# VH-VL binders against o27280: the designs that were tried, part 342

Target 1, 266 residues: o27280
Amino acid sequence: MDSMNVPEVLEIKRIVEESESVKTFIFSWDFRREVRPGQFVMVWDFRDEKPMSVSLIDPVRSEIGISIRRVGEFTDRVHGLSEGDLLGIRGPYGRGFELMGRDILLVGGGIGMAPLAALADEATARGMRVDALVAARTADELLFLDRLEAAGVNISTCTDDGSCGFKGFAHERLLTLEENHDMAAVCGPEPMMFQVMRILDERDVPAQLSLERYMKCAVGICGQCCLDDTGFRVCAEGPVFWSQELSRVREFGRYRRDPAGRRVPW

## First folded at step 14 (VH-VL)

Design P29 (framework fv_azirkitug)
Fold by ESMFold2-Fast, scan of step 14:
Structure P29 (fold): chain C 266 residues (1-266), chain A 121 residues (1-121), chain B 107 residues (1-107)
Amino acid sequence: as target 1 above (266 residues)
Amino acid sequence: EVQLVESGGGLVQPGGSLKLSCAASGFTFRTYDMYWVRQASGKGLEWVARIRIKANNYATYYADAVKGRFTISRDDSKNMVYLQMNSLKTEDTAVYYCVRPSYYEGYFDVWGQGTLVTVSS
Amino acid sequence: ETVVTQSPATLSLSPGERATLSCRASQSVGSYLHWFQQKPGQAPRLLIHDASNRATRVPARFSGSGSGTDFTLTISSLEPEDFATYFCQQWESFPLTFGQGTKLEIK
């Protein structure tokens, strides 16, 4: 819809510090522009524009939330803002998650828990049983645990250093969880997602995966958003893909692209 | 297990002072604004104070009935929130609850057991 | 200040009966109205938030409805443990305000 391409200047209603490097910015939202978990918006600080996944969707309160990790100049500037300050929001864009069945497994790594937290809210509201495997390098980088607990989500954690929950990586923890689920949703670093996808495929659990690293385009649609084998533009055809689609892509889990667009191994 | 445990209540004379403490455990304390709510015997609930997180410069807010007399503060390193009560009046007699809001604010989610403050001669 | 008023002050019913409790705000609070249960000697317990959303681990017999200025808490079939005092509270504007309570007692 044409109205989705016009930036709307919105007041930051609330800011929540999720971790040392992650903040959630909450805005009033007119839900005549529908937003679904897994979609993203373009955030404009009146100098630069960057894509950010929607992490809170609350039509009852007429609010959306955007969780932003501090990783560079744009995000450093946004993190310096206060409640009452203004940001431009354009969107939503992209293909969101689809829910099916009665039981869902969420597997999130780091900031990848942001779109999955919004999905958890929708799944619990629909009466689904939600199990979440939340992974991070250390305990203080685990995101949304208190939020997920309050929503009634069954939580398992793992940290690389063993500071909280299982000591190890998400896929290693998943191997110790032999529950059958109707579907899964996965978001995090691509190497983690690739390993998790393989396990879910062997278990015949249909999975959707979100490829947020490819949403680093500052202007429109660019080559960085394309997948090697299929030519999919993540901004137009993703960021959410079914595991069957990603199994056809040589780049997924094996390569990433540097700022110049060159293939580099993970 | 999420818990809030209040302490410091007791009997005090009008014009006196008392400091309440609230020990939080089982959640990431530093990410939540914290509130104090009181209840007089057989009466309704009354919000008295709010303190914001470090990102909001620990901003404080008070009900008109206690403004200028009460001070809310927090120590994130100890997971503690406090309520310093000065110039106490008989009308301040109540059970005082330490309260955590919902994750993105908007409703009171977790309540402590309360601590009784009696202001009487 | 937004004044919140509950009715009735006291409601006498038997186990198995349906309870309907009312809450009215002096001005619109949208859907930012919450319901709490309190038993003697205990802290309030959240039942319903944002008018109609049941809190975690609250039994299905509890439901909330309404918007703007007129809200209702319904208990479809009373259990013995449901006899308690119920409070509503608005979070549309500061200062935050509570109703005076409805005491649900055994007949």
Scores: ipSAE 0.599, ipTM 0.802, lowest interface PAE 2.2, mean pLDDT 88

Design P3 (framework fv_azirkitug)
Fold by ESMFold2-Fast, scan of step 14:
Structure P3 (fold): chain C 266 residues (1-266), chain A 121 residues (1-121), chain B 107 residues (1-107)
Amino acid sequence: as target 1 above (266 residues)
Amino acid sequence: EVQLVESGGGLVQPGGSLKLSCAASGFTFRTYDMYWVRQASGKGLEWVARIRTKANNYATYYADAVKGRFTISRDDSKNMVYLQMNSLKTEDTAVYYCVRPSYYEGYFDYWGQGTLVTVSS
Amino acid sequence: ETVVTQSPATLSLSPGERATLSCRASQSVGSYLHWFQQKPGQAPRLLIHDASNRATRVPARFSGSGSGTDFTLTISSLEPEDFATYFCQQWESFPLTFGQGTKLEIK
């Protein structure tokens, strides 16, 4: 049986403004093509194609959602669209999160809460106890708090400026939270994920981390997703990795790439 | 805790006007479409009006029975939704509920306690 | 518009009995059918959304089933507090429409 890997043109069914910079776009989806939390799709506006994490997976309504932060020309164009407009969706791609045990800790920073919100829905539906640490620079940039609360998630917040919850960074807040979880899932800025991973490792909590390193769609080079000293390709082998896999990656949490592809400290 | 508190109901003469208010708290109001649903004595529930968020240009929708007479509006800075009711008819007599949909729309998950509007001479 | 019809109009049962309430749509609404409970003098309370999903804090004795045009709300063993009016509502198309209600009363 031939699995076609081509963009399907879908109508935007609903648009929700999550914050001033983030919108969720909802599409009807045929769940014969399975989607798991932590996977991503390629979003095509008929000019450029960019990878976006799936943030809503709703088989009951036959819908998926894709949350997009406004960061450049492509995302500005997509944010200008209306319900009824069309986008190309290709995928899903990558491996998703694995769930195990009875309780899970989610640690999300900024748009990193998008794939974790989908995971929270699945974990809650399984009857797991879900604790979420939601981090952002300011209160207005905290994402999905009302959605997580509606799902029965136990929420802790932190903001860099102290405008909501704990004043400080995610890893500082995590040190004040209880230590016992069967597993954790983490998604956000790489320096945040590195610090969180170290704490979870000391607590002997197995963690999965989602790397949001994106392919340069204009050239189609899969090497753009590679981790420097392991050869892992986020689009092929990730974006979700266990903490044990990331502990030996020298690049993780220490360096980023500039527009020319050069290594730059965070 | 999510709360929706309606006010502005009362007795009004046919042809008169009333403005209903709904004060929302306990959630990020600007993210939700808001609805008005009414219920006449001895009758079922009837959707009246819908207002969308800024992401959808504050689009408004009305039941045929109230089109041209009622106007729904919102003030996100005050977490308020309003229903301006003009040219009121005896058939508009009902308890009016301010209603919040689920996070991504699709079902009503929170209702206010309602405010009674009586249109009588 | 999609017409939603409930049956029976009134259902008389005793505590401990099983209640089965029906809702029929004039055209397919997929699974976009919801159930509400309303007690005298109170606002409606969401019980079941999207045909079969229990809302928060709704007891396990309430269940929903169906798709397309035919839907059922079941209460497996009636408690005294369950005697109320039940409404179904479709969200497939605008205008949003509700059934006329089924009044569950003590026999």
Scores: ipSAE 0.698, ipTM 0.849, lowest interface PAE 1.5, mean pLDDT 88

Design P30 (framework fv_azirkitug)
Fold by ESMFold2-Fast, scan of step 14:
Structure P30 (fold): chain C 266 residues (1-266), chain A 121 residues (1-121), chain B 107 residues (1-107)
Amino acid sequence: as target 1 above (266 residues)
Amino acid sequence: EVQLVESGGGLVQPGGSLKLSCAASGFTFRTYDMYWVRQASGKGLEWVARIRNKANNYATYYADAVKGRFTISRDDSKNMVYLQMNSLKTEDTAVYYCVRPSYYEGYFDVWGQGTLVTVSS
Amino acid sequence: ETVVTQSPATLSLSPGERATLSCRASQSVGSYLHWFQQKPGQAPRLLIHDASNRATRVPARFSGSGSGTDFTLTISSLEPEDFATYFCQQWESFPLTFGQGTKLEIK
């Protein structure tokens, strides 16, 4: 019955340029394979396969979207594709976000806004109040602002260089925002997520965080998804974790591991 | 607030030319495809032209009624979309609307107030 | 080309009454059918997108239904400001096409 592990060759229906380095690719999707915000798919260009978070989930239109940042040879090739071209997609994989309460805070950095944009759509459809803190290094790297505004999301921005919104880092901006939310969801660079998690913990706001850096381990090809003190794999038990789970992980936000398993500071 | 403001309409003789402009504000203009839709007095709406965003190489599309005579273009640095209308016919008389689709396309979300083009001797 | 046809051409009703407007496509458009309201001298206003999704700030009395080739716009209890022309439009295929409109007239 389940065909999740078999790649399906899908036609690129639409392409939207989110920024100079990020594009969203939209495909028709059979929603008999359920997809939830926070899950990812494996994208195959018939040469290499990489994990990508699902950034749009639209059962009314029977479409999903996948947002891809240009960072290497695989993503450069995919960015060179046009509407009508084909990609292989299999999945979904991983744990999705869980929604609870009446109001949610989203904190996203860079491409980390991709899974959070899908979550924002679901939260607003459920009638939740959604506040989003969108962070990037510069104004040109802020993602999905128009999409979030159209969904009725209350948006705050911050940029490291001050080119848009608050000048500073996401955690610094968070300290100036309202403290009361029923839950939060966080996705972005790991040092940012660690700082944000600590603030939310002090405010007693339950948070879910997505560890996207480990998604390349989805098919069991990389040991980097093994967390320091828990020993479990992000691809099997993540990428979304509650803050109470991550507070037990010594390496979160402090260091990463190279292919040999050696600690490398951020 | 998201706004589209058309200009450039007026009275022109058959065979003449007009260039319509549409000034966009309040959103990231470069991300969106842009459209022109027209409406003759007391009649229905008719799609005229489409220009795609940069990711789709600024591809242009036209209704059969205007193909070869009208040219849609855009200037992302100025948040402007244009409609150059050549070889105008009396049946081109209409209010012309500049229209923005929804974020991932699929429905017309924001409309300008329109600009009247009258082609008459 | 997908032809979109609206009926009736004119509908005469009084405030407080229920209005039902029909739209038929010559071939299946899935759920890619949208409804617009237009008042004299104004641009069209989006009411319903993708067959049944009410646009922002559109009153709850407006609802849409249907799929494939047959679609309906319903106004549960007409207010004076609802007397206007209503257009349906398909976005399944290019060229994009609109219905000829249904004019709601006060009786």
Scores: ipSAE 0.599, ipTM 0.802, lowest interface PAE 1.8, mean pLDDT 88

Design P31 (framework fv_azirkitug)
Fold by ESMFold2-Fast, scan of step 14:
Structure P31 (fold): chain C 266 residues (1-266), chain A 121 residues (1-121), chain B 107 residues (1-107)
Amino acid sequence: as target 1 above (266 residues)
Amino acid sequence: EVQLVESGGGLVQPGGSLKLSCAASGFTFRTYDMYWVRQASGKGLEWVARIRHKANNYATYYADAVKGRFTISRDDSKNMVYLQMNSLKTEDTAVYYCVRPSYYEGYFDVWGQGTLVTVSS
Amino acid sequence: ETVVTQSPATLSLSPGERATLSCRASQSVGSYLHWFQQKPGQAPRLLIHDASNRATRVPARFSGSGSGTDFTLTISSLEPEDFATYFCQQWESFPLTFGQGTKLEIK
């Protein structure tokens, strides 16, 4: 009965501390409003509203989960909440990931593992072989390793500082992995995604990449959502894009835009 | 490999005390609620106690049969969960299992091998 | 509290036969019903969670069905290692409760 554009006030059913800076908030959800991995919701704390990727989709339990990293005033307030407290949720919004083939590679950086964890659950439920490359700056920032292991996912890790797994960046680790995949899904910092995309293109592996900066476009507040060189509107398509389309974009992986619309190098 | 190893069981007289320990390894212990479940010889399983993780302020819950007598606690720095058992009764005689729930809770997925507690004169 | 009742108490069958075990809850538990296998001297092993989802590394011959108050565990063709005690357990409400078990024994 509720509109997707009106926040529904939901009770926090469970809270799981994923790391020092990340918590997953679980809510009962009416699956007459379908949710797919790669989609996001708007989270409202009755003062501010922010887009958050859906990290858990469980129709059997009638639950969704939203993983939130503590990065500022809004997220600090949300992290201070307890089970039983209320949050406004509206959505879902955006284009989700598409699955094809028998095996998939997931490449996630930091909080980018959140939408990929939901995708891993769907892929394993469909009988696909799932390989995940989980990347972070340090070991303490690697997310969902126990959850992925429990789902039967084959895990490789890398950290910038070498505190866990391969010492280096995701794309450097990927070069040491020569396994063939029918598709890939990538989510994380844009420079990481750009380098990973280039390697997957050379291997002829179709990839989908999730661009967090375009989540607001899906709710119709677009002014900075147009991509260079192609002129097409990201609002109609994002946040998940195929690698072939991103390969045509001069801006992707080279610079971003600040709130004033100015180009800022990565 | 995920493992839970219980210790501290043994023979004790009615009214006595025992402290059970459970050593966890192979997973990120601090993110899981932990449970104790017991089983008397030839009988069914009975939930005993639950301790939540840090995000839920280490809240504790007990079965009515043990409230006021048993205390569950944990030490995340050592990957340990404990069950302090006071004022033991003969009906507390059972194998005690340390149990880990599924990642977001909802079912028991990993069990220790159990430790036997015998309360007898 | 939600009472969980299993039937039969004992089921005597031969290898190769189909086994059907029943579990009934005193009130609706939705799909929050799980099945465990226990062999003598061992801890329980998760077989089926949330009524019908087979746990990792559990053979395909095990299947679960049901919702609300009535649940069934089926073993399509018994292997020698399947002769054990089976428990169902609800996770809809606290206190968490288990059935009394069904002992599957060789005829």
Scores: ipSAE 0.648, ipTM 0.828, lowest interface PAE 1.9, mean pLDDT 88

Design P32 (framework fv_azirkitug)
Fold by ESMFold2-Fast, scan of step 14:
Structure P32 (fold): chain C 266 residues (1-266), chain A 121 residues (1-121), chain B 107 residues (1-107)
Amino acid sequence: as target 1 above (266 residues)
Amino acid sequence: EVQLVESGGGLVQPGGSLKLSCAASGFTFRTYDMYWVRQASGKGLEWVARIRYKANNYATYYADAVKGRFTISRDDSKNMVYLQMNSLKTEDTAVYYCVRPSYYEGYFDVWGQGTLVTVSS
Amino acid sequence: ETVVTQSPATLSLSPGERATLSCRASQSVGSYLHWFQQKPGQAPRLLIHDASNRATRVPARFSGSGSGTDFTLTISSLEPEDFATYFCQQWESFPLTFGQGTKLEIK
């Protein structure tokens, strides 16, 4: 039984540079501990522990991958590691994505493509048709395009500056796409997810969205893991939510809270 | 769409040099390790060299048979990988393939058409 | 280094027959064993990766099995285009090594 949630010390088997700011770290994994797309793990560098989404789930090779963007002291230290170095991993945690129907649309912004790339692998393995809308500020920040193509995914891109694909935001590109889907999965900046959700709701496409901003309080019961209007916690009930659940949350896509608990617009 | 096109092969005398080139297109070249694999006429395949990409500090590795004589290099700005072959021997006669591994490595996914190198007087 | 050995060197069969090709590693390679097909004058083509996973666009008649040191490639019912040379290759350790090949000939 695993009642202690103790970190397992794992060797970094391989490091893949996804972009100038994103690396994927690959570890051997015992799949007697099930891992599903949309779940996260706690990564421990023997000083600090941070939540990271699982971006690769490969039971054939007995491997998982964790994609990490360099955004602060912890992630900068982890990016400085080499193959053969050790990290502590505990989990997985959280509710993963659920698949239904025969067609799925993935809409990812920046690092939000990480959990969606794992979902794409599972959806294609199940024989689903997968369309992905991959969004970023510039072409250099688009993630996983070659991996998605290798998996058989139909890819559309958009960049804010027009350096690759459609010039504009994800929701603007989505309005020009007419293909019907049985479901969608969305992960990225919250304002993007809100606009995308609104369009999918108008099209009667059920969508699941991943709320990664709350994952910093993800182990156990933490006040910061609560959504304001619903009383449920991301670590206990998320990070993946259906769009119908999020439609009841006034906070989603409109404002955030600062450390003093005050509402601050996006 | 994804293509690897080798060039630079030909006839050379023992002790001579050749530089092979491989032009990559249709994928994000800079994020892949790249390999050279050769095959002598009617024989099996033999791994020759490997170059890692930026995240692994462009580390290079060679088969014992070519170590010290061959140099693998890459130019990510041009989507090119190269194999500089010095002090060529008759036993280096082979078709040389430029090869891309799978996305997270572990198997050879895409092969070029190959370029023939003949070392003979 | 890990040596991989294929048998038989040559297999003579007719279209419609079942082909079974063997590959043995000198030490365990787990499931990190891959199969390639090569036709005269062409580059090798990936058929099976990681012992049993069929590559994209490879016909269902091709299957792979095995783990550790003993591996098998099976072609359930030979088509004329299947007469070619087949190579196995391990990716457990460097240097990467290939078998010497099995030539599948029409009888």
Scores: ipSAE 0.354, ipTM 0.719, lowest interface PAE 4.6, mean pLDDT 88

Design P33 (framework fv_azirkitug)
Fold by ESMFold2-Fast, scan of step 14:
Structure P33 (fold): chain C 266 residues (1-266), chain A 121 residues (1-121), chain B 107 residues (1-107)
Amino acid sequence: as target 1 above (266 residues)
Amino acid sequence: EVQLVESGGGLVQPGGSLKLSCAASGFTFRTYDMYWVRQASGKGLEWVARIRTKANNYATYYADAVKGRFTISRDDSKNMVYLQMNSLKTEDTAVYYCVRPSYYEGYFDVWGQGTLVTVSS
Amino acid sequence: ETVVTQSPATLSLSPGERATLSCRASQSVGSYLHWFQQKPGQAPRLLIHDASNRAYRVPARFSGSGSGTDFTLTISSLEPEDFATYFCQQWESFPLTFGQGTKLEIK
């Protein structure tokens, strides 16, 4: 039912501080507009609008959650809000994750754990066994560990600085984990996702990767979200892509684009 | 491992005071609202108090039976939640549980072992 | 306040039998009703949350159903360790309220 792109003004029901830089904002939601893990919404503070992944989907409580990392002026303003304040929300947009098989692997880096946490909730509710590799630069930036534990997820952690769990990068930790999964879902920095994808491809594990490029691309019609050799528009045809699709994209894991569409190395 | 360990229970005279402590470990304590729930012998469970996180200015809420007599507080640096009980009545005799709610609230997820408070002359 | 009432107060059954425990709320609580198991000398253990969602390490023989004012906890085939007291609890409104319990005992 999201054929009209009109923001609905919603009251912030709850705010949870996930870390020093990340907050989750929870809203009542009318599930006549279905939301799936991997989809995003446009968040409007009545000045600017930015895409944010849905990190909590709770039809029983009629709630959605949106996890926002403080990275600039817009997110700094939103972080200054309190329960009871209003935000505009429109969407959802994009292609969500598909769940397959019995045993799944989630690999998340930083804020990339946000859409994966929603997916973990759905997978565990369906009776699937979920292994999550949660990666961050430091222990204080690891997200949703307590939430994932409560959902029954088997958690492995890694930090670049070794402050929690394995010392190193997500793909290095993945090499030490068991190889038997029916599918994987991956979200985080593009270089991390590229390395993880290669390992999963060698293990013959089908993977879905969430690629939320260019935060100003919102309405599903945006040339700057186009992926080179594939012609895919991230906001229209993504943000979730199968590894087979991404393996043919020359720019994936190698360079990004600035707001003007110019190539910038990772 | 996630644990909640209560202490401070004991025998006290009517009109007396007692302070309960709950030590939390194995999770990010500062992120959770915390609750106290009590159970009198042969009776059901009764919610007593709630304290919110720093993001919600440590707001506190109490059951009518204890309002004005009990004070819930927390120390996030020590992973502790407390219940200061003043003007105790015989009706306050119960096992007191420190309880962590589910992530984002909605149901009680983790319970401590409980500490017995007996108010008797 | 919303009053939750459990029935029966005591249920006497044998291992292998099916148990059905009822919980009624004085006003609609939607799906915000939870079930706990308590053994003597122990804290309550979460079994079912939000009417029908089984907690992580709870055996498949436990199931919950219902909405609004009428809820049921079912144990499909009783094991010896299942003989305990069961409580329901609503989280629709404050104050949070619990039923008085159903004691499941060996016949």
Scores: ipSAE 0.611, ipTM 0.795, lowest interface PAE 1.8, mean pLDDT 88

Design P34 (framework fv_azirkitug)
Fold by ESMFold2-Fast, scan of step 14:
Structure P34 (fold): chain C 266 residues (1-266), chain A 121 residues (1-121), chain B 107 residues (1-107)
Amino acid sequence: as target 1 above (266 residues)
Amino acid sequence: EVQLVESGGGLVQPGGSLKLSCAASGFTFRTYDMYWVRQASGKGLEWVARIRTKANNYATYYADAVKGRFTISRDDSKNMVYLQMNSLKTEDTAVYYCVRPSYYEGYFDVWGQGTLVTVSS
Amino acid sequence: ETVVTQSPATLSLSPGERATLSCRASQSVGSYLHWFQQKPGQAPRLLIHDASNRASRVPARFSGSGSGTDFTLTISSLEPEDFATYFCQQWESFPLTFGQGTKLEIK
């Protein structure tokens, strides 16, 4: 309430190369502005700003981390920075994950493991049992395995090419895993998330999914999710949504409309 | 299983040289800074050297006692970290430990068993 | 250079007693102070990191407290395997520095 949405210029304290294409940038943070897993910040390189999920939340060290995948001009410039260089950070923004129960399943694809790694830290700190299914195209693109192992997370992996763990897609691996979880959190490419959501819905596991494209809606930059149309309107203050909300969005996962009524007896 | 295994220690005369090696296994070696810490017989621990990852241009740092004489290096393709020790002094006699920090740095979480270096005539 | 000083140099106690080990930094290190246990012929073992956070598989009888310049490691009820040398170490600034150690021995 009292803080303005003005970027604070922060020094890059540490840089960790998570993979060939992903780096984590760590900054000192004043935790009087609370940050929750699933929230994001706007990262400003003094030319452009982009939303980035918070991937490390460490109140003991008064630090946050932001994991950035190299995909274009902005991220290429940021990847060229060194420790001691400056970036503008504003936020946090958006709706974070909610934790409930004793057991949680995390399903992450590629950079989608970034917000889930922060969630894993929170869940383990609460004494929850955490199972993580980490998916990528190749072994070299699997993220945070050592970090998750150090946190006491039970890890399963899958790669499209079979270079590490199960050969296949996340939803195919999920079908071979035991079904006993109080909740799940999912983040990755939309087609992966849609398939995973379908399986979790059938297992009656409440799931939260994080959608990158809705991060701008939370800060009022994106008009798409706030436009009225003659069809079903989804006004989202994401990026985190419950699976029941997403099951009604025809565009989600690039699939055609499912037969109506994912009947859930109460 | 995460392991660090040191080798290359031994007896050397003052003014001589030794190269220590540390073989890492069980984790993604390239993502961690690596450290050398030493301990003289019956004495405390002393940080010796640090090497950063590729993301930080393999930057190196040394304790004043060894700066200019010791060189830390790494080979990510072999999961190895090295300590080249030149112009050795009797005061360099110690067990040398290869050490891995916590995932984002800040405390030492994995230590090798150490290798003894004795500098004596 | 931040100098880290431990006291006492030697502490003689019996199993079942409480041990309190002190560590003082010459300048503030915030909460970036860690505690290690070392037995003869072995590498140091992390006990407590960041002043008060117990490392994996470390028994609940070990606890850490303090901030700034004054830190304490407490062992609430000594077990026979706890008789070892304990080191504190700061990570606020480089060079990284360790205390000289406190030897905990059987009375």
Scores: ipSAE 0.712, ipTM 0.857, lowest interface PAE 1.4, mean pLDDT 87

